# Ledger of designs, part 28: VH-VL binders against Flagellar basal-body rod protein FlgF (flgF)

Target 1, 245 residues: Flagellar basal-body rod protein FlgF (flgF), of Caulobacter vibrioides (q06171)
Amino acid sequence: MDNALYVGLSRQMTLRRELDIVANNIANANTTGFKVEDLMVRTEQAKPAKTLDGSSPVKFVMDTGVARNFTQGPMTKTGGDYDLAINGMGFFKVQANGGERYTRDGRFTTNPEGILVTQAGAPVLDDGGGQITIDPRLGPVTVGKDGIVSQGAIRVGRIGLVRPDDLSTFAKDGDNLYRNTTNTAPQPVTDAQIHQGMLEASNVQPVIEITKLIEIQRAYESVAKMMDNTAELSRSAVERLGKIN
Key: E = the ipSAE of ESMFold2; O = the ipSAE of OpenDDE; V2 = 0.75 times the mean of E and O plus 0.25 times the DockQ between their complexes.

## First folded at step 9 (VH-VL; framework fv_latikafusp)

Design K90 (from K79 with heavy chain N54K; at its last look DockQ between E and O 0.66; V2 from the best seeds 0.00; counts 0 for: pae E 2.3 > 2)
Fold by ESMFold2, look of step 9:
Structure K90 (fold): chain C 245 residues (1-245), chain A 122 residues (1-122), chain B 108 residues (1-108)
Amino acid sequence: as target 1 above (245 residues)
Amino acid sequence: EVQLVESGGSVVRPGGSLRLSCAASGFTFDDYGMSWVRQVPGKGLEWVSGINWKGGDTRYADAVKGRFTISRDSAKNSLYLQMNSLRAEDTALYYCARDSYGDWRYGAFDIWGQGTLVTVSS
Amino acid sequence: SYELTQPPSVSVSPGQTARITCSGDALPDQYAYWYQQKPGQAPVLVISEDSKRPSGIPERFSGSSSGTMATLTISGAQVEDEADYYCYSTDSSGTYVVFGGGTKLTVL
């Protein structure tokens, strides 16, 4: 392979990976708690990113050659008793896929046994790793900013928030969940708060992602044209050398 | 008794500096977000600045950004507003307010002080 | 520059229902809060999170939110309800928190 054609093919493969990432971001622009992803290239490095409110630090995390921006998305009202948002850096714990999983998606509900669960049916875990059971006969549920779950005067449990020492230890596990890729347990968080009746929106900015999509498409077509021009020049050179002088 | 008591309001020339204090009592100061809200006498309320319960997250209204600095001191149960490069339009009664949530947004101001008057005049 | 728009004044007779409106583009996504302020006094929270009445606030105070408009309703207004009323909320990004311009309620 010609150096230019090899470089061109390699760049098209990278651009296809970027396209897949951007398409996934756009598909999740309305997904509760979703964290926007970007491609980390040849040399892995922490990249700064602008926060939505300008005060939160941002660190890019790579779990499959992808940097994930964990900047908090905006919180919006819903009024739902089982809708919870986290303000600050932290994750809900859930029981899924044979272990503990972590999420920013606070859309919860109860199953027929009264257990607090995610939309996919995974139990939400309290600060001790147990399930939280809601008795509909005890009235509406209240979740305080410290995560204490109560019904009237009865304390039902406490939703504990956790955070890993390094966000790179959290890998995507489907259904808007993360798994811990190490044996070091995430630590309890004391500087984040829960807000009942709100949800965290995706931190995807759709106009920015659509602009990236257009730029990737243009770059892909430009590389394809460069590769076609190089092949034509090679054919023309063979034709010039093949004629008898 | 749950109280917020502001102090430090004074008369100052344009371009001057002033530091407001707010002493909190009767509640656990470190559980709440705090804000400064100002009001020109006879006019409406204007949010000035806010700080979350741990002190690591702050926000400022555009009119004061770059000139005012909010801070809190857990040991003294006190909220502060450092006001620099004061202008005539900063003349107002400055309230200290407790947020029912843990930051400067998404909650209600459920406890207010009585305010401290800042006058910026030649 | 996010703003909350209120009428400058509302007048009712004692016993009538007063309605004070607050308009803002972010209100579909953000809670509204209502404060009562009497002359020479600090504001007092009267409605939280669109419609919740804090402890100690009379039942005649209620709130609602629909679309870009929040409404404070005082059913059977009394003379002591005469005050300035402010709505308060955030924008959709949490960048700006603002008060409305205020509404003077006069109970004749």
Scores: ipSAE 0.627, ipTM 0.817, lowest interface PAE 1.8, mean pLDDT 87
Fold by OpenDDE, look of step 10:
Order: sequence, then C-alpha cells, then structure tokens
Structure K90 (fold): chain C 245 residues (1-245), chain A 122 residues (1-122), chain B 108 residues (1-108)
Amino acid sequence: as target 1 above (245 residues)
Amino acid sequence: EVQLVESGGSVVRPGGSLRLSCAASGFTFDDYGMSWVRQVPGKGLEWVSGINWKGGDTRYADAVKGRFTISRDSAKNSLYLQMNSLRAEDTALYYCARDSYGDWRYGAFDIWGQGTLVTVSS
Amino acid sequence: SYELTQPPSVSVSPGQTARITCSGDALPDQYAYWYQQKPGQAPVLVISEDSKRPSGIPERFSGSSSGTMATLTISGAQVEDEADYYCYSTDSSGTYVVFGGGTKLTVL
C-alpha cells in the first residue's frame, strides 16, 4: 500500500515536469531558433503499482534531466539584412551573461555604435571572438554562405559559427542561449552555411506536443485515480478492522 | 568560365540502366549544392534530385525515388546520376544545375548545363 | 505535394508590361525564384529571392511576392523576352522543391 502511493507520487512528479517541458515547447513553437526539449526518465527496477482495472501499471521513475533535440528547424524568409539562419549543425557566438554564449537565433541588428547585436543587445562575435562593427557609410551588408560579412568590396568580419564535440555539453542559459559546460572550446564549423535574409524557425512540432500534452494529462489523471483508490482501500480496511473489534 | 557539361544520355530499353555525368569547371565545386532537373521536350521543368555540397544529404523526387542515385566526386569535379529501372516516362533532357548555396532548397540554380538527352524506348 | 501554379500563357504587346504570377501556399515563408527559357536553350535565372535581379539581367525584369503569390514583371516587354518562364520554390518545411508549370510569354 505504501509502495503504491510512493510509486504514484514519483510518477506524478515526473509527469508534472514533463508537462512543464511540453508547455514550454508549445509556448516557444514560434520562437526563432528554439529547440524542442524532452524529459529524460529512468525507470527503476521495482514492482509496479497497479490501477484497479489493471490496464495501466505505474512504475517508479526518476528524472535524469532534459534532452534537447538539435535537429534542423525550417528556414523561413524575412528579407532582413541582419537576419541569419544556419543550415546545418552550428551555433552563433555571442557575448552574453559575462562570457561566450551560443545561439541559433539569428535575429540580429546593429546598435547605435554600429555593432552587430542580438535582439537583447548581446554582441555577435566573429570567428576570432571579436565584435563585428558595421559602418553605414560603407553601404548595405552582405553575409556570404561562409559567414563572411562584407560591405561592398570591404570585408568587415566573419560570423563566428561553432559546434561542440558533444551537444550534450551545451546547457540552456535562458533566452535561446546556450553555455558550454566543459573546458573545451567549441570548434569552428566547416559543414554548415549561413543564409542571410532568413531565420530558422523552431523545430517544435505543435501537433506532436499537443498530443504529448494530452497523454501526460491522461497519465496524470490515471495515477491520481490509482492513488485515490489506494487510499480508499486503506481507509476501508481500517474501518472494517475497527468494526470487528 | 563557369561551366557545367552533361554527358551519358542515350537510348535505353525499359528496365535498363544509365549513368549520367556532369563535369563542373570554373568554380569551387565543393562549395555548391547540385541538382538534376529534367525536361520532357515541349513540357515543363521537373526537379529530379539534389545533393548538398558535402554529399551527405541527398534527396529525390517521388517519381524517381528508389531508382535513381545522385552522387558527386570532388576529385573529378563531377556530378552523377545513376538511373536504374528506367521507364518510358523518364525520357527527357536532363540538366545539371548548380545551386547558389550548399543545397538546392534555399538558393537559386544560377548555372545550368546544356543537358543530355535520355530516351527510354522499347 | 507542394505545387506552384502559373498561368499557361501570357500575351503582351511590345513596350507594355507583362506580369506572370506564381501561386503557392509556402510562398509567404519561402523565396520564389524565376527562370527564363528560350527555345532550344537551358533555363536562365532572371529573379532570385523574390526580387533580386542577377547580374546581366535587364532592369526591365523585376520580381515581387505578396502572400501566396509571387509575380515576375517585365516592364517594357521586348520581342526577345518571348520565352517560357518558370517559378521555383521550396515548401514551408524545406523538404520539397518544385517548379511551376511554366508560362509561355508571347510578345506580339
């Protein structure tokens, strides 16, 4: 009886977290460069709790973290001179939160000083880790597929495009930013291209997420019912014992 | 001069096989995605297959999927189309085309060959 | 499957403006490209990314896109502009690419 309640509670906790993750995915389905997340869970080798109808056994589960799917999002046209999309595996380098950060969100602009920045104002870094300065006097900006930034015949920089050896080492750092959790620097990418005038949409699939949401809710209700039934059985047992004595 | 030259087109019987080649010159071949586009005489353009600049991504039109194989050889600056199980409806002039980017989806076909004629007839 | 729809033919008098339309559901999200093909010749790119004119293409050629429709405009059509014109684009997911059915432009 106690085991059933414990198992149920553990499942409810994980389901709640899953719900939060799915909700976040849905909320960011239209966020540029957003990558869909999934909760990683581990099932423990213990006797499962049974529902009264026996149709849905509940196992003890542990949350082992969040997995991020870095599959390519669809690229959409914007026509913006500073809008950049990555086709392939890679990340833009930016200076944020006191250090180098990484993003797939290519919504860039220039600040009053002419520095290329994210929407939040973080400088976009070149391949050498420096800022990229645009001089409006030099004419419109062209960004080549190789990341070279030019104004007319003048090269003003190269967009820093990097990739870690292991994507799992990138941790989310809010607002579509990632931070490297290791001491090994991400390496320059040579097998991805940059598209000026396009943005990468999120790789969230709303229909799939909604389906997940429904499933999670159903599971949660099922577990809740199991727990209620267990509690009722316990109560009834105690009452019966009391009547016998 | 930037140039694409197709070859390999011939007359084959239904069920036969043919390999088309496209020789690229005048540009860095490995920096560009490539595609095959075919055209039935007097008809419109039909995209057939594409390969990205690294060769790791290949895609095919539904009409040729499972029968055609696109590949590229960097050392030879060449694009290939292996065509198996050919059908009468595959009869067309086949163009090779360069994409302005590393794939065929998000750029323009800015360079075209003159085409090679494939005729599938009994 | 993703499709682009063009009128089969458009006629214009010399010096007049020709407009060739291309309709597709993904055009709000994806660029349209335009190709000119003269008899016995390979296609030639005339408009890139909805409205960009490649080098060597006459200024009378222009492109625009609005909603689900892309338009190739030839201002002051010349006899030499008589050709087939094809639009090209990718679906919203970036999975499929397609040519329009083509438009025969006659300059009479």
Scores: ipSAE 0.852, ipTM 0.932, lowest interface PAE 0.5, mean pLDDT 93
ESMFold2 (binder alone), look of step 9: mean pLDDT 90; pTM 0.921
OpenDDE, look of step 9: ipSAE 0.690; ipTM 0.846
ESMFold2, look of step 10: ipSAE 0.561; ipTM 0.793
ESMFold2 (binder alone), look of step 10: mean pLDDT 90; pTM 0.920

Design K91 (from K79 with heavy chain S100E; at its last look DockQ between E and O 0.80; V2 from the best seeds 0.00; counts 0 for: pae E 3.2 > 2)
Fold by OpenDDE, look of step 9:
Structure K91 (fold): chain C 245 residues (1-245), chain A 122 residues (1-122), chain B 108 residues (1-108)
Amino acid sequence: as target 1 above (245 residues)
Amino acid sequence: EVQLVESGGSVVRPGGSLRLSCAASGFTFDDYGMSWVRQVPGKGLEWVSGINWNGGDTRYADAVKGRFTISRDSAKNSLYLQMNSLRAEDTALYYCARDEYGDWRYGAFDIWGQGTLVTVSS
Amino acid sequence: SYELTQPPSVSVSPGQTARITCSGDALPDQYAYWYQQKPGQAPVLVISEDSKRPSGIPERFSGSSSGTMATLTISGAQVEDEADYYCYSTDSSGTYVVFGGGTKLTVL
């Protein structure tokens, strides 16, 4: 009886976390460069708890973390001179939160000083870790597929595009940023391409996420019902014993 | 000179197989996505298949899905199209085309071959 | 399936402006490309990314896109411009690519 309640509670906690993740995916389905997340769970080897009718077994589940799917999102045109999309595995380098950060959100602009920055104002870094300065007097900006930034015949820099050896080492750092959790610097990427005038859309599939949401909700309700039934059974048992004495 | 040259087109019976080749020269082959595009004589262009720069992503038109296989060989600077279970409706001039980027989905076909004719008839 | 719709034919007199349209639901989100094909020849890219003219293409060729419609414009059409013109684009999801049905341009 106690085991069933414990298992149920554990499952509810996991389901709640899954719900939060899916909800976040849905909320960011239109966020540039957003990557869909999934909760990683491990089922314990213990016998599952069952509902009174035995129709809804519940297993003990452990949360083992969040997996981020870095599959390529669709790229959409914007026509913006400073809008950049990455096709392939790589990240833009930016200076934010006191250090080097990474993003797939290529919504860039220039600040009053002519520095290329994110929408939040974080400088976009070149391949050497420096800022990229745009001089309006030199004409419109062209960004090649190799990341080279030019104004007319003048090369003004190269967009820093990097990739960690292990994508799991990138942790979310808010505002569509990632931080490197290791002491090893991400490496320059040469096998991905940059598209000027495009942005990468989220790789979230709304229909799939909504379906997941519904399933999670149903599972949550099922577990809740199981727990209620178990509790009621226990209560009834105690009452019966009390009447015998 | 940047050039694409198709070969392998011939007359085959329905249900037969054929392998088309496209030899690339004058550019770094591995930097570009490639596609096959076919055209029935007197008709319009039809995209058949695409492969990205490293071969890790391939796509097919519904009409050829499951029957055709696109591949590339970097060492030979060549693009291939293995065509199985050929049908009469597969009769067409087949072009190989280079995408200006490494992905055929997000760029123009800036270089075309002259095409190779595939005829499927009983 | 995703489709691009073109008029089957357009006729213009020499020196007039020809406009060839291409309609597609994904065009607000994806670039249109235009190809010229003359009889017995392979297609030639004439417009990239809605409005970019490749090197070697005459200035009389221009492209534009608005909403679900892309337009190839040939200002001052010449007899040599008589050809089939195809638009090309990717669907919104980036999964499929498609050519339009083609437009026969006749310069009378």
Scores: ipSAE 0.781, ipTM 0.891, lowest interface PAE 0.7, mean pLDDT 93
Fold by ESMFold2, look of step 9:
Structure K91 (fold): chain C 245 residues (1-245), chain A 122 residues (1-122), chain B 108 residues (1-108)
Amino acid sequence: as target 1 above (245 residues)
Amino acid sequence: EVQLVESGGSVVRPGGSLRLSCAASGFTFDDYGMSWVRQVPGKGLEWVSGINWNGGDTRYADAVKGRFTISRDSAKNSLYLQMNSLRAEDTALYYCARDEYGDWRYGAFDIWGQGTLVTVSS
Amino acid sequence: SYELTQPPSVSVSPGQTARITCSGDALPDQYAYWYQQKPGQAPVLVISEDSKRPSGIPERFSGSSSGTMATLTISGAQVEDEADYYCYSTDSSGTYVVFGGGTKLTVL
């Protein structure tokens, strides 16, 4: 395989994945609590093979997956008693999809039984893994910065915030939720604060992402043109680029 | 009783330096953000600088950026403002204020000190 | 740089309703806070989060926010309400916080 063709094909695959990621970021620029994603590119040192000249390890740039930037998004007021934002590195716990799931999306409500739930109806869990039930007879709900939910002088419960030791162990699970991909439970968080009446906006910066999209499209065209000047792969490279539009 | 007591205000010449202190008592200091707010006599309030509950985020008004440094000392339950390259327009009463949410920009200042006067004069 | 604009003064007679306004472009997305300052005293929070009244603040104090304008309302103003009033908020990004220029309320 020609070194120029290998480099061209490798760039097209990387650019396609970058395009998919950037398009997803743009689509979620208005998604509460969304964390911007980027292609994880890292160099890994491979074990050297024995050779006559010894070995200098060849470093590979590997696309190991999607990295998420968990930098705090801006918080904006809503005035809603069940709208919560986390200031700091933590996640709400919810009961969904047959287990514990985690989210930065603090758009909550009550169901007919008075249980605090997400917009999809998943119960929001307290610090002990139980449900939080609001009694409408006890007046308006107050959520303190420590997560304590009260109605007047009566403590209803405490919203449990957790954080994994390594954020890479959280994977998307739909409905703006994350699942824990390990057997190690996330640890309770004491250094994050909850703000009632606010929601965390997406940390996507649309102008930056649109600029990336334009740069990726131009890089695609440049690689496609280079591959068009190469005989057998020219039509295939143009065809792959054409499927994008 | 929850209280903030400022100290260190003095008369100083332009270009001089001064360190203000604020002693906190009656609450868990490390649970709260803190700010310095100043007021020129006869004029309005002006936010000067803020620091969050753990000291990891500090911010400064444009007028003092690069000249003032906010810090906190958990062992002494104290907030500090190091003021360098002082100018005549820095003359003001300096208040220490506690942020109710631990992040000075997303809540109110619920506790204020009585202020310490800084005068920058030739 | 972000600023909050208040009228420099408001005058009412005792028993009348005083309204003090605060204009800022970030107010649709950020809460406004209101402080009362009497001569020689530290500021006192009178309205939190646009409309919430802290414990110990008289019921005549209320607040609202609509669009780019927050309003402090003192229904049935009393002579002891004569003070300077400041609004306080942050810019949309949370980079800077500001006080408004202040409004001197005269009750006579």
Scores: ipSAE 0.448, ipTM 0.722, lowest interface PAE 3.2, mean pLDDT 84
ESMFold2 (binder alone), look of step 9: mean pLDDT 92; pTM 0.935

Design K92 (from K79 with light chain K52E; at its last look DockQ between E and O 0.49; V2 from the best seeds 0.00; counts 0 for: pae E 7.6 > 2)
Fold by ESMFold2, look of step 9:
Structure K92 (fold): chain C 245 residues (1-245), chain A 122 residues (1-122), chain B 108 residues (1-108)
Amino acid sequence: as target 1 above (245 residues)
Amino acid sequence: EVQLVESGGSVVRPGGSLRLSCAASGFTFDDYGMSWVRQVPGKGLEWVSGINWNGGDTRYADAVKGRFTISRDSAKNSLYLQMNSLRAEDTALYYCARDSYGDWRYGAFDIWGQGTLVTVSS
Amino acid sequence: SYELTQPPSVSVSPGQTARITCSGDALPDQYAYWYQQKPGQAPVLVISEDSERPSGIPERFSGSSSGTMATLTISGAQVEDEADYYCYSTDSSGTYVVFGGGTKLTVL
């Protein structure tokens, strides 16, 4: 009896955590570059993380009990000269929060000094870790599929894409950024392409998240009813024994 | 030089199976997404299936889901389409097409093969 | 399901401007691509990303996209431009890709 109520409470706590994760996914369904999350205790996990060998299996990355799915989100055209999307496995490098950070969010702009920056003002880094400076007098910016940034015939720099050996080493760092939790530098990526004039949307699938929400709510209700029945049976048994007859 | 060569098309009875192959040459196969596109004689183009540069993302038209399987082999520079439970409606010329992007849905088919004819009839 | 709608045929005289339309609900958010196919041949990409002309395509070919409609324009159409033309794009989710039904251009 005691074990049944403990199992019920433990299940409810897990269901509440799952609900929080699903709610966060739904809230970020329109967040550029957002990667859907799931609770790591869920059975039948996705394929292993992609490494430098060129495979791209779907994987939930385990980060403090949250699996994150880095599957490519849809890309949509915007026509913006500073809107970039990555097709393939890779991350932009930016200078933020006192160090190198990584993102799939390619919404960029220039600051007053002409430096290519994120929406939050963090410099976008080239393949050597330097910043990229745009001179408005040199005409429109073009970004090739290889990441080379040009203005007319002048090469301004190259946006360097990186990825870690293991995606689980990237942890959330706010503002749609990831930080590297290890001393092992992420490796340069040459097999991903950058598309100027496009942005990567969230990979959240609202139908799937709503289905999870319904399943979680049903499971929670079922456990709550079982716990109420068990508690009533326990109270009834104690009351019958305490009152002889 | 740069080319795609399809093979494996033939006449098959309804319910039968075929495996189509596409041999790529003259370019770095692993840089590109690939698709199968079919054309019923006298009719328009229909996208059938696509696969990204590394094989990690595959997609199928609704008419072929569950019956067709796309795959690629980097060692052989080859694209495949396994076609099961064939129907008369699958009768078409099947093209192999290279996407100029690393993914089948965000670019353009810049290189096409000559096609291989699949006929499903009794 | 998602469809791209093209007129079944367009006829022009040599030297006239031909305009071939392609309608689709996702075109405000997705690039359109245009293919030319002559009898017995594989398709050839003539317009990429709404308006970009690939190398080797004559300057008389141009493309545009506005709202839910993409347009292939052939200024000063020539008899060798007689072919079937297909538009290609993806649905609003980016998951499914589709060709239009095709337009037969006749240059008489």
Scores: ipSAE 0.023, ipTM 0.578, lowest interface PAE 7.6, mean pLDDT 83
Fold by OpenDDE, look of step 9:
Structure K92 (fold): chain C 245 residues (1-245), chain A 122 residues (1-122), chain B 108 residues (1-108)
Amino acid sequence: as target 1 above (245 residues)
Amino acid sequence: EVQLVESGGSVVRPGGSLRLSCAASGFTFDDYGMSWVRQVPGKGLEWVSGINWNGGDTRYADAVKGRFTISRDSAKNSLYLQMNSLRAEDTALYYCARDSYGDWRYGAFDIWGQGTLVTVSS
Amino acid sequence: SYELTQPPSVSVSPGQTARITCSGDALPDQYAYWYQQKPGQAPVLVISEDSERPSGIPERFSGSSSGTMATLTISGAQVEDEADYYCYSTDSSGTYVVFGGGTKLTVL
């Protein structure tokens, strides 16, 4: 009985985490550049438990981390001169939170100094790690597929587009930012394109996430019921023993 | 001169196979997504298949999914369409078209070939 | 499946303005493109990204998009403008691309 309760509790914890992840996915379904997440779970066959009637087995589940799906999100037109979308695997470089950070959110603008920045005001970095300065006097900005930023005939910089060797090394750092958790710098990307006037939508599929949400909730309730029944059985057993003595 | 030239169209029996080719010239082939578009004579345009600039993404219309395969060869500046299990309804003039964005999903087909005729008949 | 709807035909007198509409649910989020096709010829891009006119296309051609409707406008239609016109767009998810059914423009 103790094992059943332990297994049930473990599963509830995992389910709760899954619920949080799915909820976060749904909440960010319309967030530019957002990537859908999934909880990776491992079922241990050695720790099974059953309901009182044995009809509903509960397996011990281990949380093995969160996986991010970096598949290409849909791109939508905006017509914004500073809106950029990445087609392919890569990240924009930005200066934030005391260091180099990475994002797929290409909602950029210029600050009063003419520096290209994120909506939060973080400078967008060029391929060399420097800031990109836009001079309004030079005319409209054009960003090529290769990330070259031009005003008229003048090249003003190149958007830094990078990719880590292992995407799992990128950790979330808030505000649609990722941080590199390793000492190896991400490498420049040459097999992706930048599209000006577009933004990448999240790759979340709301219908799928809602379905997952419902399933998780049902599972959670089922486990809760199992635990309650187990607890009741234990209590009843103790009471019966007490009556015999 | 920027040009696309289709070839390979012929008469085939139902269930047969055919491979279409599209030779690109006058531009950097690897910078552009490509698509096949077909047209039944006297009818409208139908998108068939697309491939992005680096070949990492291929897509197909439902009507041809599982039967057709789009591919590209950078060394030959060529686009291909392998058509298997051909049906009578596949009879059409097949165009190759260049996508201006490099992704067949986004951008315009700004360059078209002259088309190659595929006839599926018993 | 994603669909774009066009009128099957539009008629205009020479010198008048022709308007060809294209309706699609994804058009608020995706660009519309317009192609002209004359008999026996390959299609020609006449409008890109809702309203951009490629080089070589006459100024009388213009495009606009509002909501779920894209419109190709030919101001001062000429006899040589008689052709089939197709709109083209991608769905919001980027999964499907489609041509409209085409509109036959007759210049009377």
Scores: ipSAE 0.133, ipTM 0.660, lowest interface PAE 3.1, mean pLDDT 90
ESMFold2 (binder alone), look of step 9: mean pLDDT 91; pTM 0.922

